# Designs tried in a protein design chat: miniprotein binders against b1l550. Part 155

Target 1, 279 residues: b1l550
Amino acid sequence: MRLPEELLERARDIHSEAPSHRIKLDRVGSFGLKVPVEFKGFLLLAEADVWVSLPEGRRGVDLSRQVEAIYELSNPPKDPFSLCREAAISLLEKLNYADSSGVSIRFDAPLQDGESLKYYGVEISSIASDEIINKIRVEILGMTACPCTAELIRAYKSSEIAATHTQRSLGILEVSTKAEHPDPDKLASIIERAMSSPLRTYTKRPDEGGLVIRSLSNARLAEDVVREMIHLFLEEFGHLPEDTHILAAVRSMESVHMHDIYAERSFSLDEIRKEISSH

## First folded at step 12 (miniprotein)

Design p20E
Fold by ESMFold2-Fast, scan of step 12:
Structure p20E (fold): chain B 279 residues (1-279), chain A 94 residues (1-94)
Amino acid sequence: as target 1 above (279 residues)
Amino acid sequence: GEIRITVEIEKDGKYIRFEETITSPEELELALKEIERIIRMVGADRIRITVEASSEEEAERLADEFRELAERLGYDEIEVTREGNRFTVEAERE
């Protein structure tokens, strides 16, 4: 059922009215927008969320202005980092009643994998208030091999190279910083190097055998992978501001269990440096 | 019934591909506007839109709408192909 268009012109401005209850809302906006972006020479269709804070005395937000802000900045497509920051700033400028604004952009990022491409997950955000906080989350699949089973089989067979079960493991690095977004390709590289081996989009049997052998030779617990990710992160990104916050996590989809194994650590750069220096 | 739309967009040799699944007339109207917006934002040189519906008549009707959209957007080479209840609209411009 469609109401007559003339009614819209005579209606009250609902958004500017006082709400039924004087309660602030942290995030109100348009979620799941499709936005083309250009990333490292690739054209990608990203999914974007845009929002602002809503003060206790205002009933609603101007959703049309939110959508306009990001769509205008997306024509022509631009890099998702600039889009994220510029849209967050634009939202705060256009919606004067808001104390903060935010933009999140999600896409599958291409990564060169020999002669082909593979994809990993990226979510970036910028949250604007008196300052701008940039967040990036990278998720990429790799392979882990169980060192416990490897050791048991090595003892059983007296073999130098132990057989063990392998499984897909999802590596996660999330960074929140007042500096610019870290390069997601570098974050993805850190995750893959921490794994027993990377996964490939397409492999021939000789290459597949090599990956399996590498995994068996580099068997790692989920806990080992998280620690190695943190170590490698500090080598690459230790120059970021001390209040930069990081989450490092691994979810191992265990081939011998009906459940997954999960390990994580969150920390600030200041916190982890003090911890490491105590040893 | 269920309508499936597959959209492929090309600009300077770069590609986007995405799918829409539609179960209502309201969803269809929103999807058509979304697809047009993305094509215009990208400034696409080539597009390929595949429509699959429960009936041949419905799929053909939607393919005709996309053909007309391609004409309005200024594509000068437009081809519509059919395989049962699946219609594909391919369009390009220089």
Scores: ipSAE 0.607, ipTM 0.859, lowest interface PAE 1.6, mean pLDDT 85

Design p20F
Fold by ESMFold2-Fast, scan of step 12:
Structure p20F (fold): chain B 279 residues (1-279), chain A 94 residues (1-94)
Amino acid sequence: as target 1 above (279 residues)
Amino acid sequence: GEIRITVEIEKDGKYIRFEFTITSPEELELALKEIERIIRMVGADRIRITVEASSEEEAERLADEFRELAERLGYDEIEVTREGNRFTVEAERE
């Protein structure tokens, strides 16, 4: 049911009232919206969050206008990058009391793996103010193998084939930039190439043997994987603006321990280039 | 009881699949609105909705409700198949 417009006009506009405490809020919005998107020829159901900043003198946000902003732009479904940027801009236009707006979209991205598909995690955001900042986070599973144990076993056995324990590892690349969102498939590729070997959706015994041998022959510490990810990132995306911020991380789910190993590095392109050039 | 809903949507050879687990009448009403919104937004050529109800009687009642949803969405070919407490509504445009 809709209330009569006359009654709504007479009612207090609670959102426009002064709050009990004059405190600015950074993010107020609608979280967990289901939004269809088109990604590289696939139709996916994504999860979206939309928000705006709330000034210290205003009690509340018009949540209905936030939802309308993203839904209007999602019909028909479009690519999540354009959706993020356009929705963030639309939020500022519709909610003029806000100093900034943001949109985050999360989905599992398909990646061709032989004749089948595997999936990796993607979260993209656009934050609009007097400028637009685009963020992307990619997470993908791969395999790592311990080089320390491999070397110890090789020394004792005198074998050309390394033997060691292997484990699943989650690789993470997060990029924040004033440029367009980096291609998540390229970020996923960087992570997989930095690992001892990628995980496959389906393998037969010959293929399984190949993955194991590859992993054992390309043993890497979590620290090695993070450094390799940074190196490969700079080769592919070193052209991005100097104030681009990157997080590279690996979480290794150790098969011989009840705990995980974690390694990370965050940096700006300006910072990392100066660091590398000093060596 | 618990109701499980699986929705499959097709548009130009592309597919989405999503699911709801319903434990209350209020959740069912919200799920139906969400399903309708997503289908309209996609402009789906074909839909398949499979529902597992807590009883055969509930399945019969819900099958009618989901058939009406497909009719409201403008589908001209609608098939409803029931097996015990499970039913499937498949609808498409020519």
Scores: ipSAE 0.576, ipTM 0.856, lowest interface PAE 1.9, mean pLDDT 84

Design p20H
Fold by ESMFold2-Fast, scan of step 12:
Structure p20H (fold): chain B 279 residues (1-279), chain A 94 residues (1-94)
Amino acid sequence: as target 1 above (279 residues)
Amino acid sequence: GEIRITVEIEKDGKYIRFEHTITSPEELELALKEIERIIRMVGADRIRITVEASSEEEAERLADEFRELAERLGYDEIEVTREGNRFTVEAERE
């Protein structure tokens, strides 16, 4: 039921009132909005969060203006990077009491896999204040094969045939930069190339055998995968500003354990270059 | 009862599919508004909405609401199909 407009006109503006406690809030917003986006020729339904900072002297945020900011920019659907950045800017323009704003957009990105498609996870955000910081997180599954077990079996059998356990591993690259968002397909490619082998949506029996053999021939620890991801990232994205921050991580779902192994490294571009050049 | 809504929308050969499971009248009202908003934003050429409920009467009532939504959105070709407690509303414009 819609309330009469006359009653709404008489209502107090609760949001502009002083709060019970003069405490600043970092993020106040509308979370879990569904917005269509255009990504590399695909129409996708993405999930978006929008927020602003709230000063200590103001009781609440005008949530309808937040939703308006992103919905206006989503009609017609546009690329999620432009949407993210433009919505964050629009939030500050529409909500002038805020010191900062942010927008986060999550979707499953299609990736060509032979004659089929597979999907990987993407989360992008733009946080606006005196400047704009763009963040992107890419997660994609691949295969790893344990080199330790391979070596033990080879020694036991006195054989050149490698045998070991394989498992799914989740590769993660997160980038925070003042430049534009990196291309998520390139980040996904870096992750897959660092793995023992990629996962496929569809394989025929001969191709399945080939992937297993490739994994066994390219056995890698989670630690190996993280180092390779960093190496490949620097080759592809070394041109980004020196204060760009990266997180590279792998979560290996160990087939011989009830728990996972996790390896990660966070760094700035400036930091990692100094480290590599000193070794 | 529990209601399952499957939405498929198409624009220029591109498509989105998503689902809602509804357990209350309030959830249904919100889902209907969200579905309408997404269809309007996309400017869809074709929509297909499938409603499945615990009773045929409940599913038919909801399918009629989606048929009426398609009419309000300006779709010219609207077809409602039934298979038991499952109703599908398909709508298309040129």
Scores: ipSAE 0.612, ipTM 0.868, lowest interface PAE 1.8, mean pLDDT 85

Design p20L
Fold by ESMFold2-Fast, scan of step 12:
Structure p20L (fold): chain B 279 residues (1-279), chain A 94 residues (1-94)
Amino acid sequence: as target 1 above (279 residues)
Amino acid sequence: GEIRITVEIEKDGKYIRFELTITSPEELELALKEIERIIRMVGADRIRITVEASSEEEAERLADEFRELAERLGYDEIEVTREGNRFTVEAERE
């Protein structure tokens, strides 16, 4: 149903009215929008959130203009990084009362795995104000093997080959930077290389045996994985601005416990370089 | 009653597939608009929409609505197949 144009002329402009309480809001927007994107030659349906800051003297935000901003930039589908940054900028241009804007885009990223595809989680954001801050979070599952149990079994059996329990572990890298978003495939690669072994979508028996042996021979604590992720990150992305912030984390879903093991480290590039150079 | 919609969209050999669950007439109106918007944004060459309705009568009515959607989107070849409370609309440009 369309309302008559005359009703719009008689209606109050609710959004521009003074609120009940003069309180600034940090994020007001449209969340859970479905937006097609092009990612590395794939057409994906992503989920997007768009928001702006709301000043203390204004009652509401025009949500229709927010949705219009990202939809206009999504036709035809484009890469999610350009979409994220351009939509955040467009929001400030369309909603001039806002001091800041933001856009987040979430999708499952395809990664070639032999003749098949596997997927890892990606969330990117761009937050615009006097400057633009780009954030990316990558999550991917891998495998870890316990070195403590391996050593106990080796000692018990007087064996040269350690046996131990293995479990799925979720690796996380989150980067916040004034530079462009890091390549998520490279972040995913860093996480997988830091693990005892990666997970495969489809594995034939010879390959499966190889993964198991690799995992058992490369047993790592969650703490070991986080340190290795940071080391590999610095090798690949040490060129980013010094005020770039990184979170490296691992959540190990322990097969012999009713609880998980978690390890993390947050740091800026400036901070971590000073720490490493003091050794 | 619950309505389940599966949408498959193809453009130049690339595919999107997504599912929607609808529980009200108002939700159906919104879903139809969202489906149309996604198809238009993609510029899809081919679409396949499968709907599982609460009854045969509902499926028949909805089949007409989705056929009209395909026509509105400018597809030349439209095929609607119905079996009980399920129907599929397949459409492509000639």
Scores: ipSAE 0.573, ipTM 0.854, lowest interface PAE 1.9, mean pLDDT 85

Design p20W
Fold by ESMFold2-Fast, scan of step 12:
Structure p20W (fold): chain B 279 residues (1-279), chain A 94 residues (1-94)
Amino acid sequence: as target 1 above (279 residues)
Amino acid sequence: GEIRITVEIEKDGKYIRFEWTITSPEELELALKEIERIIRMVGADRIRITVEASSEEEAERLADEFRELAERLGYDEIEVTREGNRFTVEAERE
């Protein structure tokens, strides 16, 4: 059954009413929207969250206006970074009672791997107020090899190349900055280069032995990978504003344990430079 | 029963593929509306929708709904194929 349109004209504007309690809310919005985007020549279906702040004197948010803001900018599909920033700005323009807005977009990014593709996770956001803060999180799987077991086996004279256990490890780089979003392919590259070796999609002529040998020859603790990611990040993105905040982390799915190993470091660009220069 | 819907959309040689697993009639109605919105937003030249359900009757009924959707969206060439409890609707415009 559909209610008569005439009833809607007589209905109260619930959203503009005073709430039961005068409490400000930080984020009110539409979460889990499906939005097509174009990323580096690929058409992808992304998931988006959109939100605004809600003042203490207003009962609710115009959710339809939030959805309209991002959908209008998504037709035709565009670059997810531009979409993220433009939608956040549009939300503040369309919802004048809000003092801040935000947009988050998540997708699996394709990365060329021989004649095939592999995928890594990307989540970006833009939060708009009197300025815009852009955030990006990249997650990609790689391989690590345990240097402790390698050293033990080498001490037992096992071979010229020390044997050790290998495992998949998830590398994470998260960047929050007033500058434009960093290129996620470069962040993914940093993570992979910090690992013992990258993982790859099966190709017509795979050299799995070569990847294993590389990993064994470049054995690294999760702690080593995090430090290397930070070092490589500073080489590539040291030009970002000094108040840029970074999280570098690794979760190692240990093949010899029923549990994972996790290592992380959070820092501002200014903070890490002072630490490194302390000698 | 569980319904699996696989959607493949093409525009100018670029492709999107996504899947939905649906467990309720309410989820199905919402998924159909979302699929239509995404197809319109992309301006897709070709679509391929595969429906898999626990019963052949259920899968065929849903395939008919997607065939009707393709007709409403203005696709000129629509083909429905079957393999067991799996139906595929392929549609393209000139």
Scores: ipSAE 0.477, ipTM 0.811, lowest interface PAE 2.5, mean pLDDT 85

Design p21E
Fold by ESMFold2-Fast, scan of step 12:
Structure p21E (fold): chain B 279 residues (1-279), chain A 94 residues (1-94)
Amino acid sequence: as target 1 above (279 residues)
Amino acid sequence: GEIRITVEIEKDGKYIRFEYEITSPEELELALKEIERIIRMVGADRIRITVEASSEEEAERLADEFRELAERLGYDEIEVTREGNRFTVEAERE
C-alpha cells in the first residue's frame, strides 16, 4: 500500500525529535548489505555494514541515506579499500549530526595456488571522525604438526622424521592503523609462512607427500605460530605508525581432540618493541 | 531450502556467483530486488539464474519472473532451459 503524498508533507520528522531517553548511541546503521567490489582483477560480492554515531538529543538516523551513499559509490564496482574509506567519509558529510561513521566490508579473497585458486577471509573497516582509522582482518587456513607427539614417537622408535598428528589451523592477523590498509596478500603470506606448511587446493601424490614431510619436519605449537607471525609482521610492517594495534592468533583444530586449541596476542607496535628490547 | 536461487553474473570476463535459500514469500521479494540491484550495479554483460523448487510449476513461475527481469534490463538474447524442477535463465547483451 502507498500512503498519500500530502500526508508525508505534514508528517513529523521523527528522526530529528528528542528521544525518550537522552542517551548517545555509538553505532546505528545498515548491516549485511551486499555490494559488488573489484579486488586484484576479480569481481567479488562483498558484505558491507555502514553506521554512524547518534547524539543523545536525536531520536533516529536516516537509514535510507546511508544505504544510498554506499550503493552510489558501488556503481560501478571499485576496490573495497577505496569504497570503505570513501563511504565512511561520505556518511559524515551527508549526516552532519554524527560525530563518527564507519564502514566494514567482508569478502573471500582469491589467492593463486598452483593451477587453481584458494580463498582466505578478509574484513576491512574504515572509521572516520577527526581522523580516519583503517582496520583489516585476515584469516587463512594452514597446517600444523604436533611437536609433543613427534618427540614421544621419536623416543619410542627413533627416526629422523618422527611421526605425529597434523591438523588444520586457522591463522588470524588483525591490524588497526592510521595508515592505509596493509595488503591482505602480504598478511596471508605472513600467516602461511608461520605455519608448519600451507594448505593446497589441489596436490598430486608426490607434492602431497612433500608437504606432509615438510610439515612433520617443521612441527609447531599454536604458541610457536603466533610468535613467528609477530616476528614476520614486524619485519614486513614495522614501518607503520607506533600506535598501530595488532592481533595475532591461531586456532588449531586438533585432530586428536574434540576441541580446538587457541593462542593469541594483542599489542601496539610501541609495546612490542619495548618488550623485545627488554628481553 | 524450499526454493533455491543461484545467480551468476559476468562483466568483462569477470564473474560472481551467489545463492539464496528461500522459505517465505517475504524473503523471495527481498531476494528479487537485491538480485536486480546487483545486476544493475555491475552492469552485467551476461547473467545466469537457476531456480529450483519442490514444484515444477513454482520453478517455472520464478523463471518467468527472471526472464521478464532480463527483458526489462535490456538483454538481447534470453534463453530459458528446464531439467525437472530446475529452470535456468541465461541472458546476454548481443
Scores: ipSAE 0.606, ipTM 0.864, lowest interface PAE 1.7, mean pLDDT 85

Design p21R
Fold by ESMFold2-Fast, scan of step 12:
Structure p21R (fold): chain B 279 residues (1-279), chain A 94 residues (1-94)
Amino acid sequence: as target 1 above (279 residues)
Amino acid sequence: GEIRITVEIEKDGKYIRFEYRITSPEELELALKEIERIIRMVGADRIRITVEASSEEEAERLADEFRELAERLGYDEIEVTREGNRFTVEAERE
C-alpha cells in the first residue's frame, strides 16, 4: 500500500529519537545487497554489506541512505576495490552521526586456466574512521598428497614406487592493512604454489597423469603448506606496513577420513620478522 | 509450485548470470525489483530471462511480466519463446 504524502510530513523521525537504552552499537547496516562489479575485464554479480556505528543517543540508522551510498557508486559497475573504499567514505558523509563505516564485497574471481576459467573466493572490506583499514580474504582449492602414507608404502617392500592418497585442500590468506588491498590474483598464486599442485578446470588424460605425479612428488602436510604460504607471502608482500595482520590457513578434506585437518597461523609483519630473525 | 528464474545480462560483450528459486508471492515481488535494479545499474545491451513453473499458465504469465519490464526499460527488440513449461524472454537495445 502507498501511503499519502501528508503522513510523511506528520510522521515522527523515529531514527533521530533517543533509544530506550543508551547503548552504542558497533555495526548497523544493510547486508546481502547484490551489486554488479567489474573485475579484471569481467562483469560479476557481487554481494555487499554496508554498515555504520550508531551512537548511544540515537535510536536508529537511516538504512535507505546506506543503500543509496553504494548503489550510486555501482552505476555503472566499477572495480570492487574502488567501490569498497569510496562507499565506506560516502557512508560517513551521508550519515554524519556515525564515527565509523564499513563495506564488504564478496565475489568469485575468475582465473585463467589454459583455455578455460576457474574461480576462487574473494572478500574485500574497507573500514573508515579517522583512518582507512583495508581487508582482503582469498580462498582457493588445490591438491595435497600425504607424505606419511607415502613413506609407509615406500617402507613396505616396494620402495622404488611410492604411492599415497591425495585430497582437495582449501588455502586461505587474509590480510588487514592501512595500505591498498593486495592483488587477489597474487594471493591466489601464493596459495597454489604452496600446495602439492593446483586444481585444473580441464585437462587431457596425459596432462592429468602429470598433475597427479607432480602432487605425489611434492607431498605436503597441511602444516607444510601454511609455512610455505607464509614464506611466499613475505617474499611478495613484505613491503607492507609493519602492523599489517595476516592469517594463513589450510583446510585439508582428507580422502581417508570423515573429518578435515586444519592448520593456521595469524601474525603481524613485525611479529613474524622478529620470530624468523631470532636465530 | 516452485518457480525458477534464470537471468543473463550482457554489456559490451561481458556477461552476468544468476538464478532465483521462488516459493512465495513475496519472494517473487522482491526478485522482480532486484532484477530491474541490476539491469538498470549495468545498463545492459541485452537481457535473457528464462522462467520455469509447474504449470504453463504460471510460466507464461511471468514471461509476460518480464516482456512488459523489457518494454518499460526501452528495449527495441523483444522475443518470447516457449519450450513446454519453460519460457525465455530475450531483449536487446540498439
Scores: ipSAE 0.619, ipTM 0.870, lowest interface PAE 1.7, mean pLDDT 85

Design p21V
Fold by ESMFold2-Fast, scan of step 12:
Structure p21V (fold): chain B 279 residues (1-279), chain A 94 residues (1-94)
Amino acid sequence: as target 1 above (279 residues)
Amino acid sequence: GEIRITVEIEKDGKYIRFEYVITSPEELELALKEIERIIRMVGADRIRITVEASSEEEAERLADEFRELAERLGYDEIEVTREGNRFTVEAERE
């Protein structure tokens, strides 16, 4: 309340005026809002972005109305999937000049790790227009071990389990679908199973040794991890609509290099099935 | 100087924690409004807010503002503790 409310009654409605240039904008909104959400029995503080399309004949969007809409739907906190969908629909209803609306909610998701918890990154989006498109992006760290160095050491020392360099690798799965959001825990599981081994938030020395042995026995290139992620995704989520789009990627933070290795593949379910079955 | 605010809120045994590093009065005003909004949205039954500032006097003044916020929000038990230039406001609703 910096300015008296009386001034607002006399002010021009700048947002409804014609712009200087008749250009449509795809996304105009409020980004980086903090909202509490409930996820699988946990209370989390999430970061939200909300936006709408802006037609060529309108100068601006009422950003305060966008913010109020998502805040109202966040009290009390609800699951981020429902919040995402309901807010996107609400924005499109309340801002009737818009052709589309969207909401993105990002948070660190807890995952049971024995008797403790570890966290992975989740971003959930819903984009509303004549239909609703649901997007989810999951990022989780795992461990990879280099098979090339492992084979060289194995040949040199004639050992069953070769010494090799290990590194943290970030696995990424992004899904865009007309169906409901895939379960992020299942996406995280796919990523971890594709890695040489998962990472643990808390380990004692005996458990740490087991993880190292596992990774050395299951050495994988970043390229191997991406292909395995796609294979496992098709086993779990092959029932999704054929126009579902997926991004599978790995960023390997190579311990023997000053740079990272990156591998990715984007595809639709229809496209990948034809590719796999072509031979 | 720099002000650091750590906010911990609890509802039905569930918990969130977040932090602010503030370098301007305008930034502080926005942080205070955001903290109040989040507490109200969650309907927190317990809050713990820790303030660190360049001076003891500034930290104490800000801690008093959070004590007043806790009173305004209807918390029954409010405790303010000090350790140097660090003040902690703990509030609980029965």
Scores: ipSAE 0.594, ipTM 0.863, lowest interface PAE 1.9, mean pLDDT 85

Design p26L
Fold by ESMFold2-Fast, scan of step 12:
Structure p26L (fold): chain B 279 residues (1-279), chain A 94 residues (1-94)
Amino acid sequence: as target 1 above (279 residues)
Amino acid sequence: GEIRITVEIEKDGKYIRFEYTITSPLELELALKEIERIIRMVGADRIRITVEASSEEEAERLADEFRELAERLGYDEIEVTREGNRFTVEAERE
């Protein structure tokens, strides 16, 4: 049974009523929406969150208008960056009581890897108010090899290429800027180049041996990887506005420990330039 | 019982694949609505939906619901195939 439409005319507008307590909420919205997007020639199913700020005098938000804002812009599927920005703007237009709006879109981005594809994690956001702030987070797995153990084994066996433990490491770059979203493939490339070696989707034994030897010859601490990621980021994206904020981090899943090793650095472009020039 | 739904949607040679593990009737209803919405948004030329349930009869009933969905969405060529408790519904608009 569908309720008569006339009931909507007589029902109280609950969302516009005064709340139990006059408290402003920062983010109220619809989380975990499935939205198709077009990314670099691929059709992907992304997960989206949409939200708005809620003033202290209003009880709730119209959730149907929130999902309409992103769904209308998703038919047909479009690139996730334009979708993110345009949906955030649309939310403010549709929900005029809000001071700010935001949209986050998450997906696994394909990256060509020989005959196969590998995937890395992407989350993009646009937060709209009097200005738009664009945020992107890229996570990709790579390999690191311990230089400390490598040196001990090299000294012991007098080998040019020392044996050491290797492990999967997750590299993370997060950028918040008033400029357009950075290209996630370039961020992924920076992370992989900072690692001892990238991971492959498929390897045969001879190719696998080569990757292991590469990792062993390019042993790096998590701290080394973070510093290299920052260096490479500045080479590629140093042109972004000075108030651009970056987080660079590595989580190493140590094969010889019951715990992980984690290293990170947060900075603005202005801060890091002054730090580097102080030498 | 345990129900697994795998959805593959194709448009202009590009496709997406996603899955559901259903543990309640409400979850099933929500999954069916979400699947329909995604198919409509993509404007899919072809769809392939695989259902696997604890019983053959349950899987067959779900496959029939997806066949009916494909008919409502205007797909012209619809095929249903079975391997034990696994049913696959393939539909094409071309």
Scores: ipSAE 0.553, ipTM 0.847, lowest interface PAE 2.0, mean pLDDT 85

Design p26R
Fold by ESMFold2-Fast, scan of step 12:
Structure p26R (fold): chain B 279 residues (1-279), chain A 94 residues (1-94)
Amino acid sequence: as target 1 above (279 residues)
Amino acid sequence: GEIRITVEIEKDGKYIRFEYTITSPRELELALKEIERIIRMVGADRIRITVEASSEEEAERLADEFRELAERLGYDEIEVTREGNRFTVEAERE
C-alpha cells in the first residue's frame, strides 16, 4: 500500500525531534548495501555500510539521505578507495548535525593465479571527522607445514625431505592510517610470502607435487608466519606515518587437531621500531 | 517452493555475477528492487537473469517480470529461453 504524498508532507519530522533520552550514539546508519565497484580493471559487487554519529538532542538520522549519497557516488562504479573516502566526506557534509561519518566496503578481490583467478577478502573503511582515518583488512588463505612433526620424521629416516602434516592457514593484515589505503594486492603478497606456500585454484598432479614439496621445505609455525609478515610489512610499508596501527595474525586450521592455532600481534610503527632497535 | 535467481551483468566486457535464494514474496520484492538498482548503477550493456523454481509456472511468471524490467530499462534485444523449470532472460543494448 502506498500512502498519499500529502500525508507524508503533513507528518511530523520525527528525526529532528528530541529523543526520549538525551544520549549520543556513535554510529547510526545503513548497513549491508550492495554497490558495484571497479577494482584493478574488474567490475565487482561490494557490500557497504554507511553511518554517522547522532547528537544527544536529535532523535534520528536521515537514513534515506545516507543511502542516496552513496548510491549517487556509485554511479558509475568507481574504485572502492575513492568511493569510501568520498562517501564518508559527503555524509558529513550532507548531515550537518553529525560529528563524524564512516563508510566500510567489503569485497572479494581477484588475484592472478596462473591462467585463472583466485580471490582474497578485502574490507576498507574511511572515518571522517576533523581528520580522516583509513583502514584496510586483507585475509588470504595459504598453506603451512608443521616443523615439529617434520623434525621427528627426519630423525626417524634422514635421507630425504621430511614428511609432515600440512594445513590451510588464514593470514590477516589490518592497517589503520591517516595516509591513503595501502594496496591490498601488496598486503596479500606479504601474507602469501610469509606462508609455507600459497594455495592454487587449480593444480595438476606434477604442479601439486611441487607445491607440496615447496611447503614441506619451508615448514613454519603460526608464530613464524606472523613474525615474517611483520618483517615483510616493514620492508614494504615502513614509510607510513609512525602512528599507523597494524594487526598481523594467522589462524592455522590444524589438520591433526579438532581446534585451530592462532597467533597475532598488534602494534604501531613507532612501537615496533623501538622494540626491534632494543633487540 | 524455493526460487533461485542468478544475475549476470556486463559493462564494456567486464562482468559481475550474484545470486539470490528466495523463500518468501517479501524477499522476492526486495531482490527485484536491488537487481534493478545495480543494473542502473552499472549502466549495463548486457544482462542475463536465470530463474529456477520448483514449478514451471512460477519460473515463467518470474521470467516475464524480468523481461518487463529489461523493457523498462530500455534494452533493445530481449530473449527468453526455457529449459524445464529454468528460464533465462537475456537483454542487450545496441
Scores: ipSAE 0.531, ipTM 0.841, lowest interface PAE 2.3, mean pLDDT 85

